# VH-VL binders against Probable molybdenum cofactor guanylyltransferase (mobA): the designs that were tried, part 19

Target 1, 202 residues: Probable molybdenum cofactor guanylyltransferase (mobA), of Natronomonas pharaonis (q3irt2)
Amino acid sequence: MGERTGVIVAGGQSTRMGDVDKTVVDVAGVPLVRRVANRLLAVVDHLVVNCRRDQQERLAAALEGLSPTFAVDEVPDRGPTAGIMTGLSTVETPYAAVVAADMPYLDPELLEYLFERADSHDAAVPRPEEWFEPLHAVYRPEPMAEACAEALEAADARIITPLSSLDHIVIERDAIVEHGSLRSFESVDTPEDLERARERLS
Below, E stands for the ipSAE of ESMFold2; O stands for the ipSAE of OpenDDE; V2 stands for 0.75 times the mean of E and O plus 0.25 times the DockQ between their complexes.

## First folded at step 10 (VH-VL; framework fv_belrestotug)

Design t5 (from q5 with heavy chain S59Y; at its last look DockQ between E and O 0.66; V2 from the best seeds 0.00; counts 0 for: pae E 12.9 > 2)
Fold by OpenDDE, look of step 10:
Structure t5 (fold): chain C 202 residues (1-202), chain A 120 residues (1-120), chain B 108 residues (1-108)
Amino acid sequence: as target 1 above (202 residues)
Amino acid sequence: QVQLVQSGAEVKKPGASVKVSCKASGYSFRSYYMHWVRQAPGQGLEWMGVINPSGGWTYYAQKFQGRVTLTRDTSTSTVYMELSSLRSEDTAVYYCARGGKYELLYFDYWGQGTTVTVSS
Amino acid sequence: EIVLTQSPGTLSLSPGERATLSCRASQSVSRTYLAWYQQKPGQAPRLLIYGASSRATGIPDRFSGSGSGTDFTLTISRLEPEDFAVYYCQQYDSSPYTFGGGTKVEIK
């Protein structure tokens, strides 16, 4: 098995809880993004964090001791496609897991399975329901980064566009449940979500 | 019950290498970080490094970088610590210590320790 | 690195007395990521407190931790004979995960 990288996309998560960046909100004594990073780092060899320039300092503080590489967006607020592109452009391993910064229930076992299934393909992408989870997927860095770049140049910011151009396998619901949990895709977006996360992760 | 059982005492010459094993049982081995800590005779505790659950990621204290290698074998639930270019100052008891479940936290369970003596 | 300084180096007390151990950090320890360990001669350390104030499983309630920022305290409300040992504080906020120099609690 080759080396792996984990990419956390934090810049595209522009939703805030008030004036506070939700990616660094405290979840049972640990910043949200650190919860994600700790789980991601459990199954990868390198950690990359994509973010806006104005986020970098507080994210660095939240991830102190993990020594992540920051992939900073040159132009902010271009959406998750831009974040994925920027993050993957820094990756040197054959495969990388791309995950959103707001999913604290990230299941390392599911990620392990995605890495396995991604072998010989450009991507392994979960589809737990009718939609894909591209921010919980494994990619070959170069093909996906290029596909994202092309999509952005065409003024199409939808993640489905670059994904559709890749040799990708779809991980369906039954396989997801067999090798992980559907909770892996739950995000913290509201104060209610945050409270639930604090209860679950205490 | 959680158990960490380490390999036996080692006596080495300066310049040699030592490899200490730590066999884990009683928990999901592939879910926890594992740390190594040593203690020289009559001295305090010194953190050496950590290895992630998959074994692909390690992080070492600067003092030991280039000299220490942590590995793990999931099939045998064993973590290894290899220290090369041994010096007399490396004489110590070496401990493996379980970290957090998918988290880098404190050390809740410890091995019994392995005495490594470096002498000419 | 974060340097942890424990005081006193040695604490001489009698059974039944209250023990107060100090751990001071050279810089703020975020998230109260501070642990306390007990070590008896010839044994591995044992986790007592994590998160500065949370007791580990099986630890008697006579042990308590408090503090934040740069100042942390371990308190043993009433010393039992088995409590005479060396105690270490440790931060796990940032690498390297440093330990204090230890405080020896001995019988007066």
Scores: ipSAE 0.750, ipTM 0.920, lowest interface PAE 0.7, mean pLDDT 94
Fold by ESMFold2, look of step 10:
Structure t5 (fold): chain C 202 residues (1-202), chain A 120 residues (1-120), chain B 108 residues (1-108)
Amino acid sequence: as target 1 above (202 residues)
Amino acid sequence: QVQLVQSGAEVKKPGASVKVSCKASGYSFRSYYMHWVRQAPGQGLEWMGVINPSGGWTYYAQKFQGRVTLTRDTSTSTVYMELSSLRSEDTAVYYCARGGKYELLYFDYWGQGTTVTVSS
Amino acid sequence: EIVLTQSPGTLSLSPGERATLSCRASQSVSRTYLAWYQQKPGQAPRLLIYGASSRATGIPDRFSGSGSGTDFTLTISRLEPEDFAVYYCQQYDSSPYTFGGGTKVEIK
């Protein structure tokens, strides 16, 4: 109910498409990460971007005018658990959304619902099919960042492990469809995905 | 039917403040950025700043930093522009303009404009 | 800040003639972030062209945009009486989002 932060996790190996940093590839005239940021900013008040050091200049250019705070991973490529930890460590609002940089169909109505469901819990995490979507979820920043840190120290980098120590609520497929769209979770991973995104978002 | 309806003309003295309203209808108010642009008599267009109506986040042109404040009331789908410490060169028509959906884009719908006259 | 310089300042033409309006940017602007607006006396601006070349809803096909880099052009293939107005280019590639100084298209 208070102010909200959105964290875009833009670092890690999954943001590459061959030798290309896909976070800044053009999607119908707008960089991929900027499409995510714009949709996120419809729901949140503050923008944080987690990235590798080598991405910062490109991301700053792609996000010009949006005033992001950068949360840089000093040790790159430690996976999404590390990215979530680094991003959430900078958050000062009671709740933050954490979203992947390659999901340009992010549904603001679904994200609004996730914030509402997270209230009085540590996290609201969708499960549209078999697997959780922890890079499309709302968290209480400090408990989640601490849980991520503990998982990394234990050499268990699975993204689900932090959730097992949190008071979290799972948003199942039927609720997702009722309050938003499953397209929210669709990512741009291949050249075919990119061409489809260009057609849909043009 | 997208509409942006602004408050009426204002006459102010130097040093005063003015607050102009822009009421939106016909679209999802929280999903589109709202910009403010002004035009002095016989002059061109000057961008002043933008507000995200969902969260109230704002970004202002450097020229107006410290003098302009954009706010919104989501319950009435209204954006407000307040300009303080008015000077004679602030005499202009002030427009609200809708940006793109979820994006800081071109301005596809404009309010009718509000004339603010600053004179002694 | 990206400065947009429009030329000519005034273009005096007759109905039926072709109008060519220039917008030059102080640094490169992506085509996708260049727009054109029309403004008639006493009215708010109206979006004509976005993405350098795409016509906005309800804009007649006599209006076209072109260009890239630092040089952009608005063309009106055959002027109608209602086209005599001031035209502004705008970049929204980087903040602040700036407008050109305008080109007035007036009846000769």
Scores: ipSAE 0.005, ipTM 0.471, lowest interface PAE 12.9, mean pLDDT 87
ESMFold2 (binder alone), look of step 10: mean pLDDT 91; pTM 0.925

## First folded at step 11 (VH-VL; framework fv_belrestotug)

Design v1 (from t4 with heavy chain S59Y; at its last look DockQ between E and O 0.04; V2 from the best seeds 0.00; counts 0 for: pae E 13.5 > 2, placed apart)
Fold by ESMFold2, look of step 11:
Structure v1 (fold): chain C 202 residues (1-202), chain A 120 residues (1-120), chain B 108 residues (1-108)
Amino acid sequence: as target 1 above (202 residues)
Amino acid sequence: QVQLVQSGAEVKKPGASVKVSCKASGYSFRSYYMHWVRQAPGQGLEWMGVINPRGGWTYYAQKFQGRVTLTRDTSTSTVYMELSSLRSEDTAVYYCARGGKYELLYFDYWGQGTTVTVSS
Amino acid sequence: EIVLTQSPGTLSLSPGERATLSCRASQSVSRTYLAWYQQKPGQAPRLLIYGASSRATGIPDRFSGSGSGTDFTLTISRLEPEDFAVYYCQQYDSSPYTFGGGTKVEIK
């Protein structure tokens, strides 16, 4: 249908490993966030990157040539619900994907399916195992951003709270496997994960 | 019902190491950060570090860097804290505490504590 | 790192009295990410307050928290016998997480 936006949530505490910003760590010659962005851009037309102010220069360098719009959290570290809200507030397309910055195996085929399933709903959210994957999902920007804002004002930062007020469709494990790969949800969290990613993505 | 059950009390000599376990149940182990906090006799609480059980990533308070190691076993939903090169000032009760889901937040559930005594 | 200083060190009060506990941060806790814990002898700490002012599940309304920036307060409006314990503040705004030194509320 219309044009699409992809939002990368890069500003959470989980992207900060001591002195190292995980989002710009090299993975076989390409920064981690750029691997995510490249896969996302196979499916979307516009790229938004949510981040902390102190990350913007490094992320801009890592994403040179991809023309991202930065959605900066001026008050850092309010959690992923705040990052989703800030990122989606910049989106003008009818639907947007929201993905974490540390999932370099992001499956474009699965993401395409999520956009298809979200049509006529507020969200399409995978549940590959016991819980939702809200940082690997497709949302209508305005309803989701509003739900996130309401949750934050109520001091309830849990991402499940916004979903309970949305018309959402759940993509279960068997549909995920039929239309893509469970590898899409694998993240780089440890040095061991990083070495594995370097082997797989070389 | 969320539960964190720690291993039993330990008595150690200076220079030894101790490894304390914390077994979690009643929630998605991989989705919540796990912290370690200690309390010396008659003193306050001291944060030691955190582990992300999803990927095993750790961050330690500078005071403990090089002596503390946090590990986890996702198959048994268990976190381990190892403290090496023990000194008498390491005598304390050691707690595991559950942090926030996907983010580093306040500690809503605590283990019962494990007393480690280091005596010359 | 953010240092938290609690005052007073000890409050000696009777049941039914109002307790006011202070926690001062060395730098701003900009998101009001401050928690209060209660610890009774021989027990693990118990979460009372998070986000400076939100009560945890099951905590009675005689416990209230307030404050922002560098100055935070825990108030117990009417002390019950079970409230005589040590209270700790803790910031979770930035790593490393830190605790205050504690305030002991003891029976006068």
Scores: ipSAE 0.005, ipTM 0.466, lowest interface PAE 13.5, mean pLDDT 87
Fold by OpenDDE, look of step 11:
Structure v1 (fold): chain C 202 residues (1-202), chain A 120 residues (1-120), chain B 108 residues (1-108)
Amino acid sequence: as target 1 above (202 residues)
Amino acid sequence: QVQLVQSGAEVKKPGASVKVSCKASGYSFRSYYMHWVRQAPGQGLEWMGVINPRGGWTYYAQKFQGRVTLTRDTSTSTVYMELSSLRSEDTAVYYCARGGKYELLYFDYWGQGTTVTVSS
Amino acid sequence: EIVLTQSPGTLSLSPGERATLSCRASQSVSRTYLAWYQQKPGQAPRLLIYGASSRATGIPDRFSGSGSGTDFTLTISRLEPEDFAVYYCQQYDSSPYTFGGGTKVEIK
């Protein structure tokens, strides 16, 4: 099997909890992004972290010992599509998993399944309900990065826009449940989510 | 039951390399990190490095950077630790130790250890 | 790296007595990411406690772990003859993983 890369999109997550960068918030004694990285690294060979310039030092400290490559956004606050584009642009492996930095329960078994299903396609994207989970998906780096670039040029920052232009397979709820957990998609967005995470992961 | 069975004792000369194997059984081999820890005679435990479940990612203690290589063979459920440029100070018992499932954690199961003796 | 200092180096006690072992970290360690191991002569280490206070499978309840931040403690409520061994603390909060220097619990 070919080499794999994991891409953590962290640039758009810092403002969801006020002035605190939630990506480095403590979750049962471990920074949130490190929780994500530890799980992601289980099924990939390389780790890339997309972030803003002002986040890089904090994230580097939080991820010490994991040897991530940082893909820094040149222009901040362009949304997840820009983050995905920037992150994937640094990837040299045939496929990469893209995950949000605030998903501490991401299921490596599900990611493994996504990598398997992505074979011969541009992307494998979960759809646990009515909506896609593009920040928990596997992509061919070049096609997705290009699609993201085109979407941004068209002033359409929605992630579904670049996704729709790719040869992608949809992983439906039944397959998700068969090969992983729906908890994989849960994010930490609120103080209540954070407390729940601390309780679950302690 | 979880078992980690390591290869036999090794005697090497300074400058040589040694490769120790750790064969795992009794669990999902592809789901767990594997660590290596050594212990010099009469001394404490020293962490050397870790390899991820997939086998494509490793991290080594700085002391061993450039000399240690961890590899993984999923077909035989075996992890290998190769240490090069051996010195007398590398004389120790080397342990493989199972880490966490899909995460970096403590070591819940250990191999029996492999004695590596480096002498001129 | 996080340096773990164990004390005392040697603890001489009799069967039936309470043993208290200390592990001090050079910087704060997640309470969830501190483990204790027991090692007997000629044997591999055995996991006793993980997450600072959780007993591993098959570990007797006379073993208990406590602490947070930089100070952690392993307690053996009533020493059994088989408990005389060397005990190591270990942090897995960040790489590189590190061990304490160990505490030898010997029979008085």
Scores: ipSAE 0.839, ipTM 0.939, lowest interface PAE 0.5, mean pLDDT 94
ESMFold2 (binder alone), look of step 11: mean pLDDT 91; pTM 0.923

Design v2 (from t4 with light chain G51D; at its last look DockQ between E and O 0.03; V2 from the best seeds 0.00; counts 0 for: pae E 12.7 > 2, placed apart)
Fold by ESMFold2, look of step 11:
Structure v2 (fold): chain C 202 residues (1-202), chain A 120 residues (1-120), chain B 108 residues (1-108)
Amino acid sequence: as target 1 above (202 residues)
Amino acid sequence: QVQLVQSGAEVKKPGASVKVSCKASGYSFRSYYMHWVRQAPGQGLEWMGVINPRGGWTSYAQKFQGRVTLTRDTSTSTVYMELSSLRSEDTAVYYCARGGKYELLYFDYWGQGTTVTVSS
Amino acid sequence: EIVLTQSPGTLSLSPGERATLSCRASQSVSRTYLAWYQQKPGQAPRLLIYDASSRATGIPDRFSGSGSGTDFTLTISRLEPEDFAVYYCQQYDSSPYTFGGGTKVEIK
């Protein structure tokens, strides 16, 4: 079985709740990003965390003992396409999962399925509803990082643009429900979401 | 229920700036792109630009580059559009419109529109 | 940038008639990333069709879309009184995400 890498995209404005970096807020005794990392590490062998420079020390503290590699964005706040590119550029395994830092219900069984379906393709990307979930997907690192770089150079930083140039397989809702849970895609965005997560995970 | 509620009508003089707000509710604000589109009186629709509330990344139509600025406040689920160096031809209704989740797609929900009038 | 040309500019028809609206792109629109919107006076646009042929939620089946590449069509199989409005196509394949000039469907 080939080794696997998990990339957590933790940089950018999406990780803020007001002036506070929500990636390190407490969720029932565990920092939010650590809940994601623990679930990811059930499926992968190596952990990469993409972040801004100013987050690195806080994330290192929250992830103590998990031995993450940090992939720091040279040009911060360019959105998720840039974060994926930077994170995947450090990956040496044949495939990597890419997940957002704010999905504390990340389902290891669904991730396992995504790795299996990505085999012999460049990507396996879920579509639980009308939209792709590109920050909950498995990619071949080199083709995806290159496609992201080209999209950014063309001033089209849409996350779907890199995907359109790849041999990707779409995982539809029926397969998601059969092999995992739709809760895998739920994120913590608001104080209400945070309180709900604290209740569910306590 | 998804709603986009924009700030009220504005009257401005040439050379001034205007800042229009768009408050989102009923969905995960940071997971969807927000676009801005304007419509001059009796004219068609003109795309101005887009903001990714998750990372704050923006992209603008070249016509507006240097004059338009999109910002957001994730704590209040609000996007702001500021247009500077106003001219009479900027008189229009300005709409915010929700794009796809993590994707730059078609616009499924629109704000009610904000009339900006630029005169004398 | 991709320029969308709609034709005709105005379509004068009676209720019950079939309306056919055309949208032509200056360059191929990949993956059928083309949408249609309806706009009534004093209102914001309303999404009708996405991905060239998929109906948006709550849109009656008398509205249908077709086409690929550079040529796209919106069809209203049997016009109802509420269908007299302006219709816009939009491409979202490549930035800037441009709109067509509109087709006004008016009562004859």
Scores: ipSAE 0.005, ipTM 0.471, lowest interface PAE 12.7, mean pLDDT 87
Fold by OpenDDE, look of step 11:
Structure v2 (fold): chain C 202 residues (1-202), chain A 120 residues (1-120), chain B 108 residues (1-108)
Amino acid sequence: as target 1 above (202 residues)
Amino acid sequence: QVQLVQSGAEVKKPGASVKVSCKASGYSFRSYYMHWVRQAPGQGLEWMGVINPRGGWTSYAQKFQGRVTLTRDTSTSTVYMELSSLRSEDTAVYYCARGGKYELLYFDYWGQGTTVTVSS
Amino acid sequence: EIVLTQSPGTLSLSPGERATLSCRASQSVSRTYLAWYQQKPGQAPRLLIYDASSRATGIPDRFSGSGSGTDFTLTISRLEPEDFAVYYCQQYDSSPYTFGGGTKVEIK
């Protein structure tokens, strides 16, 4: 099968965590982003981390030994669409998984299934409920990056905009449950989430 | 039952290469990292490298960078360790060891070991 | 790299005695990323403890692990004849995954 890349989007602001960068916060003794990376690396061949320039050193330290390629945002704080665009722009493989940096329960089996379903499409995007999970999806890098660029140019930062322009297959709840866990989509956003994660992963 | 069965003993000359195999059974081969560890006679354990479940990502100890190559064959549930430019100091027992499921973790199962002797 | 130093190098004890083995790291290691292994002559290592304090499947309760940060301990509460072996600590916090130099527990 073709080579795969994993893209971690880590450039977001942690507004609910105060001044702490939640991407490197300790979760049961391991930085959050490292837990994500370890799981992602199980099913990909290359690792890309999208982040702000001021995060790069901390993330590099947190991911020591994993040898990620950093895709640094040219302009910070442009939202997930910009992060996805920047990350995918560095990808040379036919498909890439894009995941948020705050998903410690990332299910590699579900990602494997998404890669399989993405074949011959621009994207495979899960929809566990009424909404999509575009930060837990598999994309063709070039089409998605271009779609993101167009959306940003049109001053529409909603991630659903670029997705809607792609030939994408939707992975519904039943298929998600059959091939993975819904926990894969859980994120750490609050101190309470963090404590819960520490308990679960200890 | 989880089993890791390695290939037989090897005798090589300095400068040659050796390729050791590790055949896995009794579990989901595609789900676990695989590590390689060696042990020189009368010495301790030394980590060499790791390969991910998919087989496209590896990490090696700096000491072995450029000389070691890990590969994985899903169809035969086999992992390979190739060490080139062999030296007398490479004489050791080489172990494959199963890592974590979808995570880089400890080594819960080990192969029986493969003795590699490098001598002129 | 993280250097693990085990002490003592050799521990001479009698059956029934308590064994305490130390593993010190050159830098902080996550509690969940420290393991202990037992190795007998002519055999492959066997996992005893993972995540610093969790016993592997089939490991007797006389084996216990403790510690965090840079200091870790393996304790054998009451040595059995089959416990005389070499013990290694290992960190899997970051590459390279390093081992300690080992502690030999021998019969007095």
Scores: ipSAE 0.766, ipTM 0.923, lowest interface PAE 0.6, mean pLDDT 94
ESMFold2 (binder alone), look of step 11: mean pLDDT 92; pTM 0.941

Design v3 (from t4 with heavy chain V50I S59Y; at its last look DockQ between E and O 0.67; V2 from the best seeds 0.00; counts 0 for: pae E 11.5 > 2)
Fold by OpenDDE, look of step 11:
Structure v3 (fold): chain C 202 residues (1-202), chain A 120 residues (1-120), chain B 108 residues (1-108)
Amino acid sequence: as target 1 above (202 residues)
Amino acid sequence: QVQLVQSGAEVKKPGASVKVSCKASGYSFRSYYMHWVRQAPGQGLEWMGIINPRGGWTYYAQKFQGRVTLTRDTSTSTVYMELSSLRSEDTAVYYCARGGKYELLYFDYWGQGTTVTVSS
Amino acid sequence: EIVLTQSPGTLSLSPGERATLSCRASQSVSRTYLAWYQQKPGQAPRLLIYGASSRATGIPDRFSGSGSGTDFTLTISRLEPEDFAVYYCQQYDSSPYTFGGGTKVEIK
């Protein structure tokens, strides 16, 4: 099997948790992003963290001992598409898993399945409901990064735009449930989500 | 039940290398991190390094960087610890210890230990 | 690195007595990243407590862990003959994952 990279997209703004960077918020004694990293790292060989420049130091502290490579956004606040582009641009492996930094229930078994299904395609993207989960997907780095760049140039920051231009396989709900948990896609966005996470993971 | 069975005792000369194996059974081998810890005679425990479930990622204590290599064989459910440039101070019992499933990184199961003696 | 200092070095007690073991960290350790182990002569360590206060599977309730930040405690409410051993605390908050020097609980 080829080498794999995990990319954590952490550059997003936390508007619903005040001035606190939710990526490093404590969840039952562990920074949120570290919980994500520990799960992601179970199924990859390399770890990349996409973030803003002002986040890098505290993320580095939160991820101490995991030795991630940081892919820093040159221009902040360009959305997830820009973060994915920046992160994947640093990846040298044939495939990379891209995940959001706020998904504490990330299921490594599901990611393993996505890597398997991505073979011979540009991407494997789950669709647990009516929508895709592009921040819980496996991509060929170069094609996806290029697609993201083109989308951004066209002033279309929606992740679905670059995805639609790729040879991607869709992982439907039944397959997701068979190989993982739907909880994998749950994110911590609100204080209520955080308390729920603390309770679940304590 | 979970079992970690390590290879037998080793006697090495200074400058040589030793490779200890740890065969796992009784659980999903592909889901757990694995650690290595050693204990010199009459001394405490010393963490050496960690390897991820996939086996492609490792992290070593600074003291052992450049001398220790952890590898993993999924087909045989075995983890290996190789220590090179051996010196007398490396005489110890070496343990493999199962780490966490994803977020839990403490050592819940241990191998029986492998005695490595380094003497001229 | 985080240095863990255990005290006392040796604790001499009789069966039935309460044992209190201390583990002090040189810097703050996340509560979920502190574990306690028991080791008997000629045996591998055995996990007792994880997350500072959670008992591992099969561990008797006479063992309990408490503490946060830099101060942690392992308590054996009533010592049984099989409890006389060396006990180690360990942090996995930051690399390298370090152990305390150990406390030997011996029979008085």
Scores: ipSAE 0.845, ipTM 0.938, lowest interface PAE 0.5, mean pLDDT 94
Fold by ESMFold2, look of step 11:
Structure v3 (fold): chain C 202 residues (1-202), chain A 120 residues (1-120), chain B 108 residues (1-108)
Amino acid sequence: as target 1 above (202 residues)
Amino acid sequence: QVQLVQSGAEVKKPGASVKVSCKASGYSFRSYYMHWVRQAPGQGLEWMGIINPRGGWTYYAQKFQGRVTLTRDTSTSTVYMELSSLRSEDTAVYYCARGGKYELLYFDYWGQGTTVTVSS
Amino acid sequence: EIVLTQSPGTLSLSPGERATLSCRASQSVSRTYLAWYQQKPGQAPRLLIYGASSRATGIPDRFSGSGSGTDFTLTISRLEPEDFAVYYCQQYDSSPYTFGGGTKVEIK
């Protein structure tokens, strides 16, 4: 495949942990979002960060030296489908990974596999358990951004709706385990998750 | 047993180019970023740039932008640094250095260094 | 660009003495993204400390790092003869990833 882009979806209310923006909390000496970005940059050539306007300065500081492009949601809090759309709208490479900002165990080997499987399709989306992981997937930017825009205009905020209109392949649990690790999907959502991440990544 | 073995010393004329190799062994080559750092005689250390060995992505210090090129060959676990338009000020020992696993920024293993002498 | 200033330039001490090396940044290194390296004559640098205070694998307990903001310190609690070397700090908070000018530790 050609050049690759990684998009981190860092906006929305899911980035709060109490009164704290968890994307920039320290995890063993490194901000959470930077740990995700570092692992993503092992696989991609360009970094895009989708965020709210009020996060941009903090995220720029956390990602200094990594040369991110910011894709800012000017209308905040429209959910992850809007974040994916805004992030992918800035992408100029044939394929992009889209990942959540709170997955510090992101597995570069699994991402490599997703890029390989996405070739000749619009998307490669993991299904490690019962549900798809649209915020840990590889997409053709234009078809996916268009599908997200249509879902939002139809007042359907469900993140799976754009996939139904795409030529996508599903990466099932067996393939995930063979080509990577299920840990790739673990997120930091609670103070307990944060403490665990600090221990594991120290 | 992590090792970074660099190519031998080079003597070059001003205006020429030099290409230094760094062969890695004892670890997963694709999992660790590779940096290049130089040290002029009697001077400190100067960071030049970084290559992602998996995708070939590179990022260079502004001072070297347009003169340095980093490449890699994953089949031989080797990184190459080419510096063009050499000047006498480029006389230095050039090091490859491994970053932490999936971390870009500090260097846990270093090559032995390659002396490049630029003389008229 | 963050400039790192190391002091003293040269530190002459006897084996068994405590060495304290200073690294001062021109701007805050707010995430403790600071490393220390040891370099002996004719050799490549060796990582001692990362994250301002974390010892790298295989580094003896006598080496410790501390500090935050703009002021960082490397301490060698009891100098051994093999500790004769130049020591460099390096920040990795912002590009370019700059090094200090070095502190030469001479053992008498």
Scores: ipSAE 0.007, ipTM 0.493, lowest interface PAE 11.5, mean pLDDT 86
ESMFold2 (binder alone), look of step 11: mean pLDDT 92; pTM 0.931

